# Designs tried in a protein design chat: VH-VL binders against Rho GTPase-activating protein gacT (gacT). Part 2

Target 1, 189 residues: Rho GTPase-activating protein gacT (gacT), of Dictyostelium discoideum (Social amoeba) (q54nl0r163to351)
Amino acid sequence: VPLTQVPCRAGSNVPIIIEKLIDHIERTSLNSEGLFRIPGVDLTINQYIKLFDNGEDVDVSPIEPYTAAGLLKRFFRDLPVFVPQSINKRVVSLFIDEEGKKKPVDMEILSNLRVLVHQLPTVHFEVMQELTNLLGKLMSRSDQNKMTISNIAICLVPTLNCVPAIVTYSIQMHDFFYNEVFPQHHLYY

## First folded at step 1 (VH-VL)

Design b09 (framework fv_bexmarilimab)
Fold by ESMFold2-Fast, scan of step 1:
Structure b09 (fold): chain C 189 residues (1-189), chain A 119 residues (1-119), chain B 108 residues (1-108)
Amino acid sequence: as target 1 above (189 residues)
Amino acid sequence: QVTLKESGPTLVKPTQTLTLTCSFSGFSLSTSGVGIGWIRQPPGKALEWLAHIDWDDDKRYNPALKSRLTISKDTSKNQVVLTMTNMDPVDTATYYCARVFGYEYFDYWGQGTLVTVSS
Amino acid sequence: EIVLTQSPGTLSLSPGERATLSCTASQSVSSDYLHWYQQKPGKAPKLLIYGASSRATGVPSRFSGSGSGTDYTLTISSLQPEDFATYYCQQYNTYPLTFGQGTKLEIK
């Protein structure tokens, strides 16, 4: 099921399942050691997926931390596309030259990455914004939860099926990517 | 800042080949994530996408016209060239080049060039 | 190919009125891949809305887009004289890129 077809609340671009799980995790789970790394209870995850798929008004409050993180992770893994191939292709070309060599990262490249992130579909953009906001809060508590940016990337980038730079820079420079002023439809030079 | 301009013949005879050049400034087609598309519009009718070329030389053509179309770039001249073979009066249209970005939307357009196909 | 059908073909309204323009796709399109353009007589089209709802640079707030699946809408909340033009929707969900046939917004 494409992300844009997942049910949202009236006036929202973020799917109900993501909204509920992110809120729950942020409130209850950010100090859990190895969150997103340690598996949740698969049978419970399957049951909750079925409830959401049936359009039920799901109470997520009883879900324990690792199962809630696992449910969110399963949701992203099952998406046909989170970051479109055209955006991934364009992001790769920002960081890799025509000979396949890595380019030095500077503010011009990061500004162009910001433009490409803002060209994500509205639902995908707002979901990426909410997800990376949560992950930044998780990272800020890495002394307690042991989830450094490296550990977060290892656990989630394969699940999101996107270029790592989109996720890691969104986490590390969240205000720059989602809150600072930038011109639409212009590559930044 | 960004400008595009179409150039080429304004009158073409049936069966001839049309060659149009898009000259642009304010950006480079060697810049990652940018492409140039060609769109045409017959007088009083809707827009029709023809072809585009990306910074990485990836080319896409409208399947209805693919056998007649060739798109290429000349990086040294900041130009993209569209060639369309076997012109017919029905191909009379204003031809636009435009910068393609993100989800294949066209953010800057040339002024267009009217090509009339008649004997 | 995906066919985009715009309705009405012509919309006659007065300045100050609200305009609602529809674009219907022959099959489901992600809203992210639906864009709107404005074309004034004798001029090239100008990008208005990309991804169904995001305004392009310099586009006034009176223009808004919405929709999902097969049904998309462009709304102009209070028409100004400069808004009388032809509007086209475009999809990228599937190649070839296709445009609707256009809605001509004319003065009543």
Scores: ipSAE 0.000, ipTM 0.451, lowest interface PAE 17.1, mean pLDDT 84

Design b10 (framework fv_bexmarilimab)
Fold by ESMFold2-Fast, scan of step 1:
Structure b10 (fold): chain C 189 residues (1-189), chain A 120 residues (1-120), chain B 108 residues (1-108)
Amino acid sequence: as target 1 above (189 residues)
Amino acid sequence: QVTLKESGPTLVKPTQTLTLTCSFSGFSLSTSGMGIGWIRQPPGKALEWLAHIYWDDDKRYNPALKSRLTISKDTSKNQVVLTMTNMDPVDTATYYCAHIDEYTGWFDPWGQGTLVTVSS
Amino acid sequence: EIVLTQSPGTLSLSPGERATLSCTASQSVSSSYLHWYQQKPGKAPKLLIYDASSLESGVPSRFSGSGSGTDYTLTISSLQPEDFATYYCQQYSSYPLTFGQGTKLEIK
């Protein structure tokens, strides 16, 4: 199911499943060693997915840390598209030169990346904002949880099916990418 | 934990080629984001980045030394090899290998370093 | 290439004093790509601070970093005997990767 068709609360652009899981993880799980790296219980993940798919008001409070993280990962893995291929290709062109080698990163490239991130559909943009905010908080507790930016990228970039730079720069420069004056609504088709 | 160790000759004659091997454990260089870099430090001088190689075989060289440097990896052996041609006494330095993360670019952890002296 | 200039080259202080070390870049560097290392004689460098202000695990809280753009600072609030070492800044904002020339912190 496309991300734009996943149920949200009235007045929200963030799916209920993401909202509940991020809130739960922030409250209970940020000190868990290897969070997002260590797998949760697949049977339990499958059961919770079914409850959300049925439109039930799901209580996520009993979910153990690794299973909650696993459920969030499964949600992103199963999305048909999180970052559109056109955006991914443009991001690659910012960082890879005509010979296929990585370009030096400077503020011009990062400003252009920010423009591309803001070209995501509104729901996708706000979901990326919330997810990378959570991941920044996870990274800030890496002394306890061992999830450095490198470990986070290794575990989550393949799951999100997007260019790594979108996620890693969003985590490390979160305010730069997301705490800006709201841009024009040209993507409201 | 991640461990790295440099190996190679400690004495090299002028004009010869230096070959250094970095042996590591605790991660795979097939894993996205992982890299190994080489940094040298002449006695009493600053750190100088030489080259690095990433998981996807992307190789970067210091332009000042590019024509002299080759970096390669053997993922099955957990080794990265640096070769430097036409050694000169000014290349006398402690050579370090270190883990570098593609997304952040800091070096951690570092090997213990190996002192390479270039003299006749 | 981005040149990182560290000042002073040598800083002579006594234990208990505050140390302030500067790193100035020849062009703007993202704070997310400026890192600080400590090196003791005969040892490999050790990561102290990453992303300009984030303290590496196991590094004492007396160390702190700040800065943005071209001007970055490493501060040690109350020097301990083990802090007398050489400190290097490093950037990952542009190739080639560069280190500063180092600031040697020595006992007065």
Scores: ipSAE 0.000, ipTM 0.457, lowest interface PAE 17.2, mean pLDDT 86

Design b11 (framework fv_bexmarilimab)
Fold by ESMFold2-Fast, scan of step 1:
Structure b11 (fold): chain C 189 residues (1-189), chain A 121 residues (1-121), chain B 108 residues (1-108)
Amino acid sequence: as target 1 above (189 residues)
Amino acid sequence: QVTLKESGPTLVKPTQTLTLTCSFSGFSLSTSGVGIGWIRQPPGKALEWLAHIYWNDDKRYNPALKSRLTISKDTSKNQVVLTMTNMDPVDTATYYCARDMYYESDAFDIWGQGTLVTVSS
Amino acid sequence: EIVLTQSPGTLSLSPGERATLSCTASQSVSSYYLHWYQQKPGKAPKLLIYAASSLQSGVPSRFSGSGSGTDYTLTISSLQPEDFATYYCQQYDNSPLTFGQGTKLEIK
């Protein structure tokens, strides 16, 4: 199912399944070593996906850390598209030049990345905001959980099917990408 | 120009520890986003990744070999060192070090010439 | 681990022909993490294509890459004598970083 068709609470753009799982993980799981890297129980993940698909009011509180993270990953993996390929292609061009060399990262490149992130559809943007906020909290506890920015990227970028820079800079510069006032602008084609 | 060169013993006895040094010029491992990987290739076989080290001292190891591998860097000397314990004849291979300027995508744009390490009694 | 399977194992063609080399991943791989290398006998590999479709500096325009998900292709539009070599695909979408087994391109 497309992300825009997943049930949300009245007045919210974030799907209920994401809201419940992020809240649960944030409260109970951030110190778990290898969270998102170590697999959960696949049979349990399958059961909870069916409960959400049936429109049930799902209690996620009994879900253990690795299974909760695995359930969240399964949700993103099953999305038809999270980050459109057109945006992914534009992001690659920001960081890799026409000769295949990595460009020095400066505020100009990061400002252009921010513009591209804000071009995501509203639901996708707010989901990315919530997810990368959670991942930033996970990274802040990497001494306990061993989930450095590199480990987070390796585990989640394939699941999200997007350019790593979207996720890694959103995590590391979350306020810049999601909480600063964004000036009015026109799309440049 | 950018160059990388592997150095170390070409003959190693079974059970010994192999130490290889990658010496490079034309770039610095203090530059953000830069890394060095080690890759080996047994005669007539495919490439196998061993380990990686980045400018920020992030280290990654092939899980199949992790207990045997240690990677370290000396940024001031432009050197990366790989140590592999308990060598076996099946570890006979050409060992390469290669530069990774694509931290987010991990592509190897420039490779050393390789050094053949033969493991035999 | 993600296993990359390259096909065919050996491809026999003549100069001037189009070569199409396939790389299939055991699990979905983001195109950003898929790269192609050329290796000639006795030499180190050379990066040809990074991020599935981006041509490395100094690589002739006859080389191109495409693909997404589990299926990736390297195309050489008109083979030159120097193109007969072994080609490897590589991913680092998930640890460990893996290479395919290689496709040997040889003169017919």
Scores: ipSAE 0.000, ipTM 0.460, lowest interface PAE 13.4, mean pLDDT 86

Design b12 (framework fv_bexmarilimab)
Fold by ESMFold2-Fast, scan of step 1:
Structure b12 (fold): chain C 189 residues (1-189), chain A 122 residues (1-122), chain B 108 residues (1-108)
Amino acid sequence: as target 1 above (189 residues)
Amino acid sequence: QVTLKESGPTLVKPTQTLTLTCSFSGFSLSTSGVGIGWIRQPPGKALEWLAHIYWDDEKRYNPALKSRLTISKDTSKNQVVLTMTNMDPVDTATYYCAHEGLYDYGSGFDYWGQGTLVTVSS
Amino acid sequence: EIVLTQSPGTLSLSPGERATLSCTASQSVSSSYLHWYQQKPGKAPKLLIYAASSLQSGVPSRFSGSGSGTDYTLTISSLQPEDFATYYCQQFGSYPLTFGQGTKLEIK
């Protein structure tokens, strides 16, 4: 099911399943070593997906860290499209020139990446915002959880089926990409 | 986890064509920005890049070997194939395939296959 | 083509010592495109440092990289027995992609 058709609360553009899982993971799971890398219990993930699909009011509080992360990953994996191919293609062209050479990353490239991120449909944009906000908090606890920006990217980018730069720069420069204020002197990298 | 493995003949006679297959798991070559490279290493010598192929079927070859090399992909089988014509004893080397990684943490060969030794001898 | 020259060719040190390995490019390379690999006998190379100074996941903090333009350095602050290996620099900024000839780090 397309992301725009997943049930949201009144006045919200973020699906209930994402809202509940992100809140739960943020409260309970951010210190878990290898979160999003270590698999959860597949049978349990299948059961919770069925509950959400049936429109039930799902209590996520008993879900263990690896299973909660696995459930969130399964949700994104099963989406038909999270980042449209047209946006992915344009992002690649920001980082590779006409001769196939990789460009040094500067503020012009990052500003153009921001424009492309803002071209995502509203639901996709707000979901990316919430997800990358969670992942930034996970990254900030990498001393405990071992999930550096590189580990997060390797574990999640294939699941999200998008150009890595969209996710990694959204994590590292979250305010620049998602907030009206651009604190250039407080960038995360 | 990302895993790559090379397969093909271990012994090749001079003038023959070498065909190597890279089989991989943990990622898709349909993902934007992803590529697979081939690198070789003669015994006791340095690494030499041969070719790579990207998700969109863009191909690049080492100019020194371009006339001898062909790279192709089968995305449905998770395989990349390298063909090298007119093999010579100096082409004896361990041949590696490698995942070309993420742009935001540098594009490089972040995961490698175990390598396969190809000996060219009569 | 960009030629990468590594020095020394062989570096003989004892555990606990600091190792400094150099890579010099024949023309300027953006640090974003300069990477370091570790290779042990009979094994595939392992990405150690990407973009001149960023540590690959799972690599111990005793490894660090620095440099810009034509001059790059890999430093190991306190050698462990498992660090004795051959180290290669690589540029990914222009075609053909090239590697240095390697520095063999061996026990004294």
Scores: ipSAE 0.000, ipTM 0.431, lowest interface PAE 17.8, mean pLDDT 85

Design b13 (framework fv_bexmarilimab)
Fold by ESMFold2-Fast, scan of step 1:
Structure b13 (fold): chain C 189 residues (1-189), chain A 122 residues (1-122), chain B 108 residues (1-108)
Amino acid sequence: as target 1 above (189 residues)
Amino acid sequence: QVTLKESGPTLVKPTQTLTLTCSFSGFSLSTSGVGIGWIRQPPGKALEWLAHIYWDDDKRYNPALKSRLTISKDTSKNQVVLTMTNMDPVDTATYYCARRYYGSGKYYFDYWGQGTLVTVSS
Amino acid sequence: EIVLTQSPGTLSLSPGERATLSCTASQSVSSSYLHWYQQKPGKAPKLLIYAASSLQSGVPSRFSGSGSGTDYTLTISSLQPEDFATYYCQQYGTSPYTFGQGTKLEIK
């Protein structure tokens, strides 16, 4: 099912399943070591997916941290497309030259990346905003949870099927990409 | 501020090896994204790219000339050296070194040396 | 290798006139990697326009570039005496990085 067709609350562009899981994880799970890396219970994940697919009002409060993270990963993995490949290709061109050399990153490249992120459809943009906000909070507790920016990228980039730079810079410079006001030197590191 | 200058012999005999040095100032070849390219221009003809060397010592050569070309750098001396073997009269040209620069997500030759004319004859 | 063909080979104009110089690539080139250089006799080339349309710092506003794919154009809106020179296009998208054969802009 395309992301734009997943049920949302009235007046919201974020799917109910994402809203509930992000809220639950943020409240209960951010100190869990290896969150998103360590697998949850597949049987439980399958059961909750069926409840959401049936349109049930799902109580996520009893879900253990690794299983809640696994549910969120399963949702993104099952999406037909989260970041269009046309946008992915354009992002690669910002960071890799025609010779395959990595370009030095500067504010010009990051400003162009911001433009490409804002070209995502509204639902995809708001979902990316909420997801990377959660992941920034997870990263801020990496002393406890061991989820550095590199570990987050390794665990989630393949699941999201997008260029790593979209996720890593959205996390580290979240205000720049998603909010009106951005202090230039106040990054998440 | 940024300057590049080519140096080397102005006369080379057929079959000999040409060695040219590019000396530069105002920037470092240790800076990510910076490189030095060599371009030549035979009298009255078009520009021809020969070789690049990058900050990370990666080297690129024109495939038509690769077997004859060697490029190297000495970052501490701000120098890049190009060596071309088996010189022929058709290799008579003005040889330029130029800075490969990265700006605004693009790369181009932003500063060039004055060029050195190398004549190949007996 | 990508071949760049410039036309005309020689363009004879008077000061104050508009010059239009063309560069055609044998295969599609991203505009991000198409650049224009000016070369005066006995001098090194000077970067004028990078990424097809971006004016290099210090270059007068009478110079402009446009194009995409295989067709690119350099325009000088009102020729000054110092503009009479040879102009080269270059693609820096794929190795070998090739230059056009040049367009010589000369006084009529």
Scores: ipSAE 0.000, ipTM 0.447, lowest interface PAE 17.0, mean pLDDT 85

Design b14 (framework fv_bexmarilimab)
Fold by ESMFold2-Fast, scan of step 1:
Structure b14 (fold): chain C 189 residues (1-189), chain A 121 residues (1-121), chain B 108 residues (1-108)
Amino acid sequence: as target 1 above (189 residues)
Amino acid sequence: QVTLKESGPTLVKPTQTLTLTCSFSGFSLSTYGVGIGWIRQPPGKALEWLAHIYWNDDKRYNPALKSRLTISKDTSKNQVVLTMTNMDPVDTATYYCAHRLGWSYTYFDYWGQGTLVTVSS
Amino acid sequence: EIVLTQSPGTLSLSPGERATLSCTASQSVSSSYLHWYQQKPGKAPKLLIYGASSRATGVPSRFSGSGSGTDYTLTISSLQPEDFATYYCQQYSYSPLTFGQGTKLEIK
């Protein structure tokens, strides 16, 4: 089912399933080694998917870290379209020239990437904001959990079916892409 | 082959702290997905869940008692310890520790024999 | 918290009779996370049925469980003397994990 049709709380553009899983993972799981890389229990993931699909008020608090991360990944994997291919193509053209060579990255290119991220449909934009905020917190604990930006990208980019630059720069420069205050002179945090 | 046994004081005075130890064999609490819970039962009353600890040191507490409870494990000793502060006569109960087959299994498949803790002056 | 209400509180029957015990949840619970225990006087509870309908290892075929949503049932098709005990339902669809108040099955 399209992201825009997934149930949200009154006044929210973020689906209940995403809200509950992100909050749970942030509270309990960020120090887990290999989170999002190490698979959870498929039987448990399938059971929770059925509960959410049936519109039940699901308590995620008993879900262990790898299974909670696996459930969140399964949700994104099953979405028809998270990032429109038109936006993906435009992002590629920001970083790759007409001869297929990588362009040097500067603040002008990153500002143009920010514009494209803001062109995502509202629900998709707010979901990307919440997901990459969580992933930035995971990255900040990479000394403990071993999930560097590279490891996060390997695990999540195929799941989200989007250009890596959307995810990696959203994680590394989250404030620049999603907050009201946009720093003018910042490449990484 | 799986065994659990509770140990600790059988008599506690009001306002004191109760410390109970669960000693187990036949499994390791370092095994992926394994957990141990504590459940109590006042004489003639229903079972009440208190706390869980998982292989990864993740902890869950009954919200009604959370401020009074601490659960910890010593994997090298095959022990789980429950501490409950500010004991009251209404806390008189048989206290059980119990094994969970795995984190995806929300039931207790093996139980200790239980230890009766009486709270009295 | 989810309140599990078991009925009847006490059920008096004779050996050979069929026993039907109910457990009603205050809100919908996944059948995968609804379980039944048997407890004999002075003993620890023993897992009987897990996931509403699956018999635990060593549990006789006369025990069966069913139900979904808010309504769950434990059935004993032909009571044996050793079946007279207290039965508890338990959920962990929602935290905190809760138990019903129990149904005492006693000999008539």
Scores: ipSAE 0.000, ipTM 0.456, lowest interface PAE 17.9, mean pLDDT 85

Design b15 (framework fv_bexmarilimab)
Fold by ESMFold2-Fast, scan of step 1:
Structure b15 (fold): chain C 189 residues (1-189), chain A 123 residues (1-123), chain B 108 residues (1-108)
Amino acid sequence: as target 1 above (189 residues)
Amino acid sequence: QVTLKESGPTLVKPTQTLTLTCSFSGFSLSTSGVGIGWIRQPPGKALEWLAHIYWDDDKRYNPALKSRLTISKDTSKNQVVLTMTNMDPVDTATYYCARQYFDSSEFYGMDVWGQGTLVTVSS
Amino acid sequence: EIVLTQSPGTLSLSPGERATLSCTASQSVSSSYLHWYQQKPGKAPKLLIYAASSLQSGVPSRFSGSGSGTDYTLTISSLQPEDFATYYCQQAYSFPYTFGQGTKLEIK
């Protein structure tokens, strides 16, 4: 099922399943060592998927950390498209020239990446914002949970099926990509 | 001792489906952090990654070949199976399976490989 | 996909000499996901260095790795006859996983 067709609450662009799991994980699980690396209970994940698919009002509060993270990973893994291929190709071209040579990374490249992230469809953009906000909080506790940016990338970039730079820079520079306001200038005569 | 071994047909005709089995011992695919991948190497050419399956049943495919590839595991038999459809002479290669492991401190690369099985695609 | 370019393509040296092999990635990768393999004719690849600089168990100490971002190096401090083989770098940072084209180390 396409991400835009997954049920959301009235007035929200974030699917209920993502909203509930991110809130639960943020509240209960950020100090869990190897979160998203260590597997949850597959039987339990399958059961919760069925409950959400049936449109039930699912209580996620009893789900233990690794199973909750596993359920969130399963959701993204099963999405047909999270980041459109057109955006992925444009992101690659920011970092690699026409001859296949790497470009130096500076704030101009990162500002162009920000523009591409903002070209995601509204639902995809807000889901990426919420997910990478959670992952930034996980990373900030890496001394306890062992989930450095590198560990987060290996576990989740393959699951999200997108160019790593989208996820890693969104995590490391979250305010820049999702919260900063840039001035607009007008030409006057 | 950890060992992996590939098995399957050594000769395949064009348009046929190739099925390869990786049988392993000394570890379990139910262990957190463990994955099994398939890599091929045409004669005299470089290594090409095909697909990976992880302990949590996460499956990844090389996008260049994704429509032709299926990977699955049977944890109780200690086996991983790769299926590749519509074989062509250019798919002639030695096919390897390999274990990848990581834990909370480190990523260990593909630390143990099978011996490889040469698959020739010819009419 | 991330392209790994190895240089030189062929390196001709004598036993006892130092070998330096390079691997350049088309985009920055975390060093934790850059690995080096040795392959001898007719044999499967053997992991030498994982996470750019960590020596695999059982691999002689003359092998070392270094690097970060886009540039990585494998060094063999004093070549032994058994070291003449093809060497591959590999990234596991992003799917698809990719290998370099290989550097062939041959006797001069």
Scores: ipSAE 0.000, ipTM 0.457, lowest interface PAE 16.3, mean pLDDT 85

Design b16 (framework fv_bexmarilimab)
Fold by ESMFold2-Fast, scan of step 1:
Structure b16 (fold): chain C 189 residues (1-189), chain A 122 residues (1-122), chain B 108 residues (1-108)
Amino acid sequence: as target 1 above (189 residues)
Amino acid sequence: QVTLKESGPTLVKPTQTLTLTCSFSGFSLSDSGVGIGWIRQPPGKALEWLAHIYWNDDKRYNPALKSRLTISKDTSKNQVVLTMTNMDPVDTATYYCAHSEWLPDYYYMDVWGQGTLVTVSS
Amino acid sequence: EIVLTQSPGTLSLSPGERATLSCTASQSVSSDYLHWYQQKPGKAPKLLIYAASSLQSGVPSRFSGSGSGTDYTLTISSLQPEDFATYYCQQYGTLPLTFGQGTKLEIK
């Protein structure tokens, strides 16, 4: 099912399933060692997906940390498209030159990445914002949970099917990408 | 060097409880990211995962067998114990314990015990 | 539960030939959690490839793995006599851990 067809609350662009799971994980699970890396229980994940698909008001409070994280990963994995291929290709071109060599990263490249992130469809943009906000909080507790930026990237980037730089810089520079005023009068390529 | 060895009864009667012990050396089950799994293989059949126990005492069971399985660890003895209730002839299999480690690599079972054949018959 | 289907069930080849073994998952699995094992009669499985394409230390370079999503392949470029064994794919992406049914590699 496309992300735009997943039920949201009135006035919200974030699917209910994502909203509930992120809130639950943030409250209960951020100190769990290997969160998103240690697998959850597939049968339980399938049961909760069915409850959400039936339009039920799902109570996620009994879901244990690794299964809650696994349910969130399963949701993203099953999306047809989270980041459009056209945006992925343009992000690669920011970081890789015409000869296939990595470019030195500076504020010009990161500003151009911000432009591309803001070109995501509204629902996709707000979901990326909420997800990477959660992941930044997880990373801030890496002394306890062992989920460094590298470990987060390893377990989640393949699930999201996008260029790693979109996720890693969104996590590390969250306010720059999502909370600062974007100058709408600028022309972008 | 990491080594594991299974021990327990080789013959069990139907309806009895099986208790298997995995004894290991070369690591501690207090080490972050370390886990020990139990896997079985009936003669001529595929491998089937049974249960896992992790360094943080988190326990995972195969849902198909969960009501029959209990896994526990004794860190001071370097042992993991698997208990399986209500044994049936179809449970005849070679039982393996295996080391797994999240840090520094992805979860895979890199070192296995030699296995112990458990026959269930009257 | 994720079902892993291996094909062929039995593959008969001669030493020196190339072997290609397939593993198909019933739903998408991250390649980071797809692994391959070799098992010889009467012995425990031995890890060959982890994370779909990473060669385990001590495993000969003639073994290689590839794939993503639902389709994975193990290749042995030039079969040696000691390579005739049963091969299993395994996923550790979601619980329960599941193994394929195995591919038996036999001497022709």
Scores: ipSAE 0.006, ipTM 0.589, lowest interface PAE 9.7, mean pLDDT 88

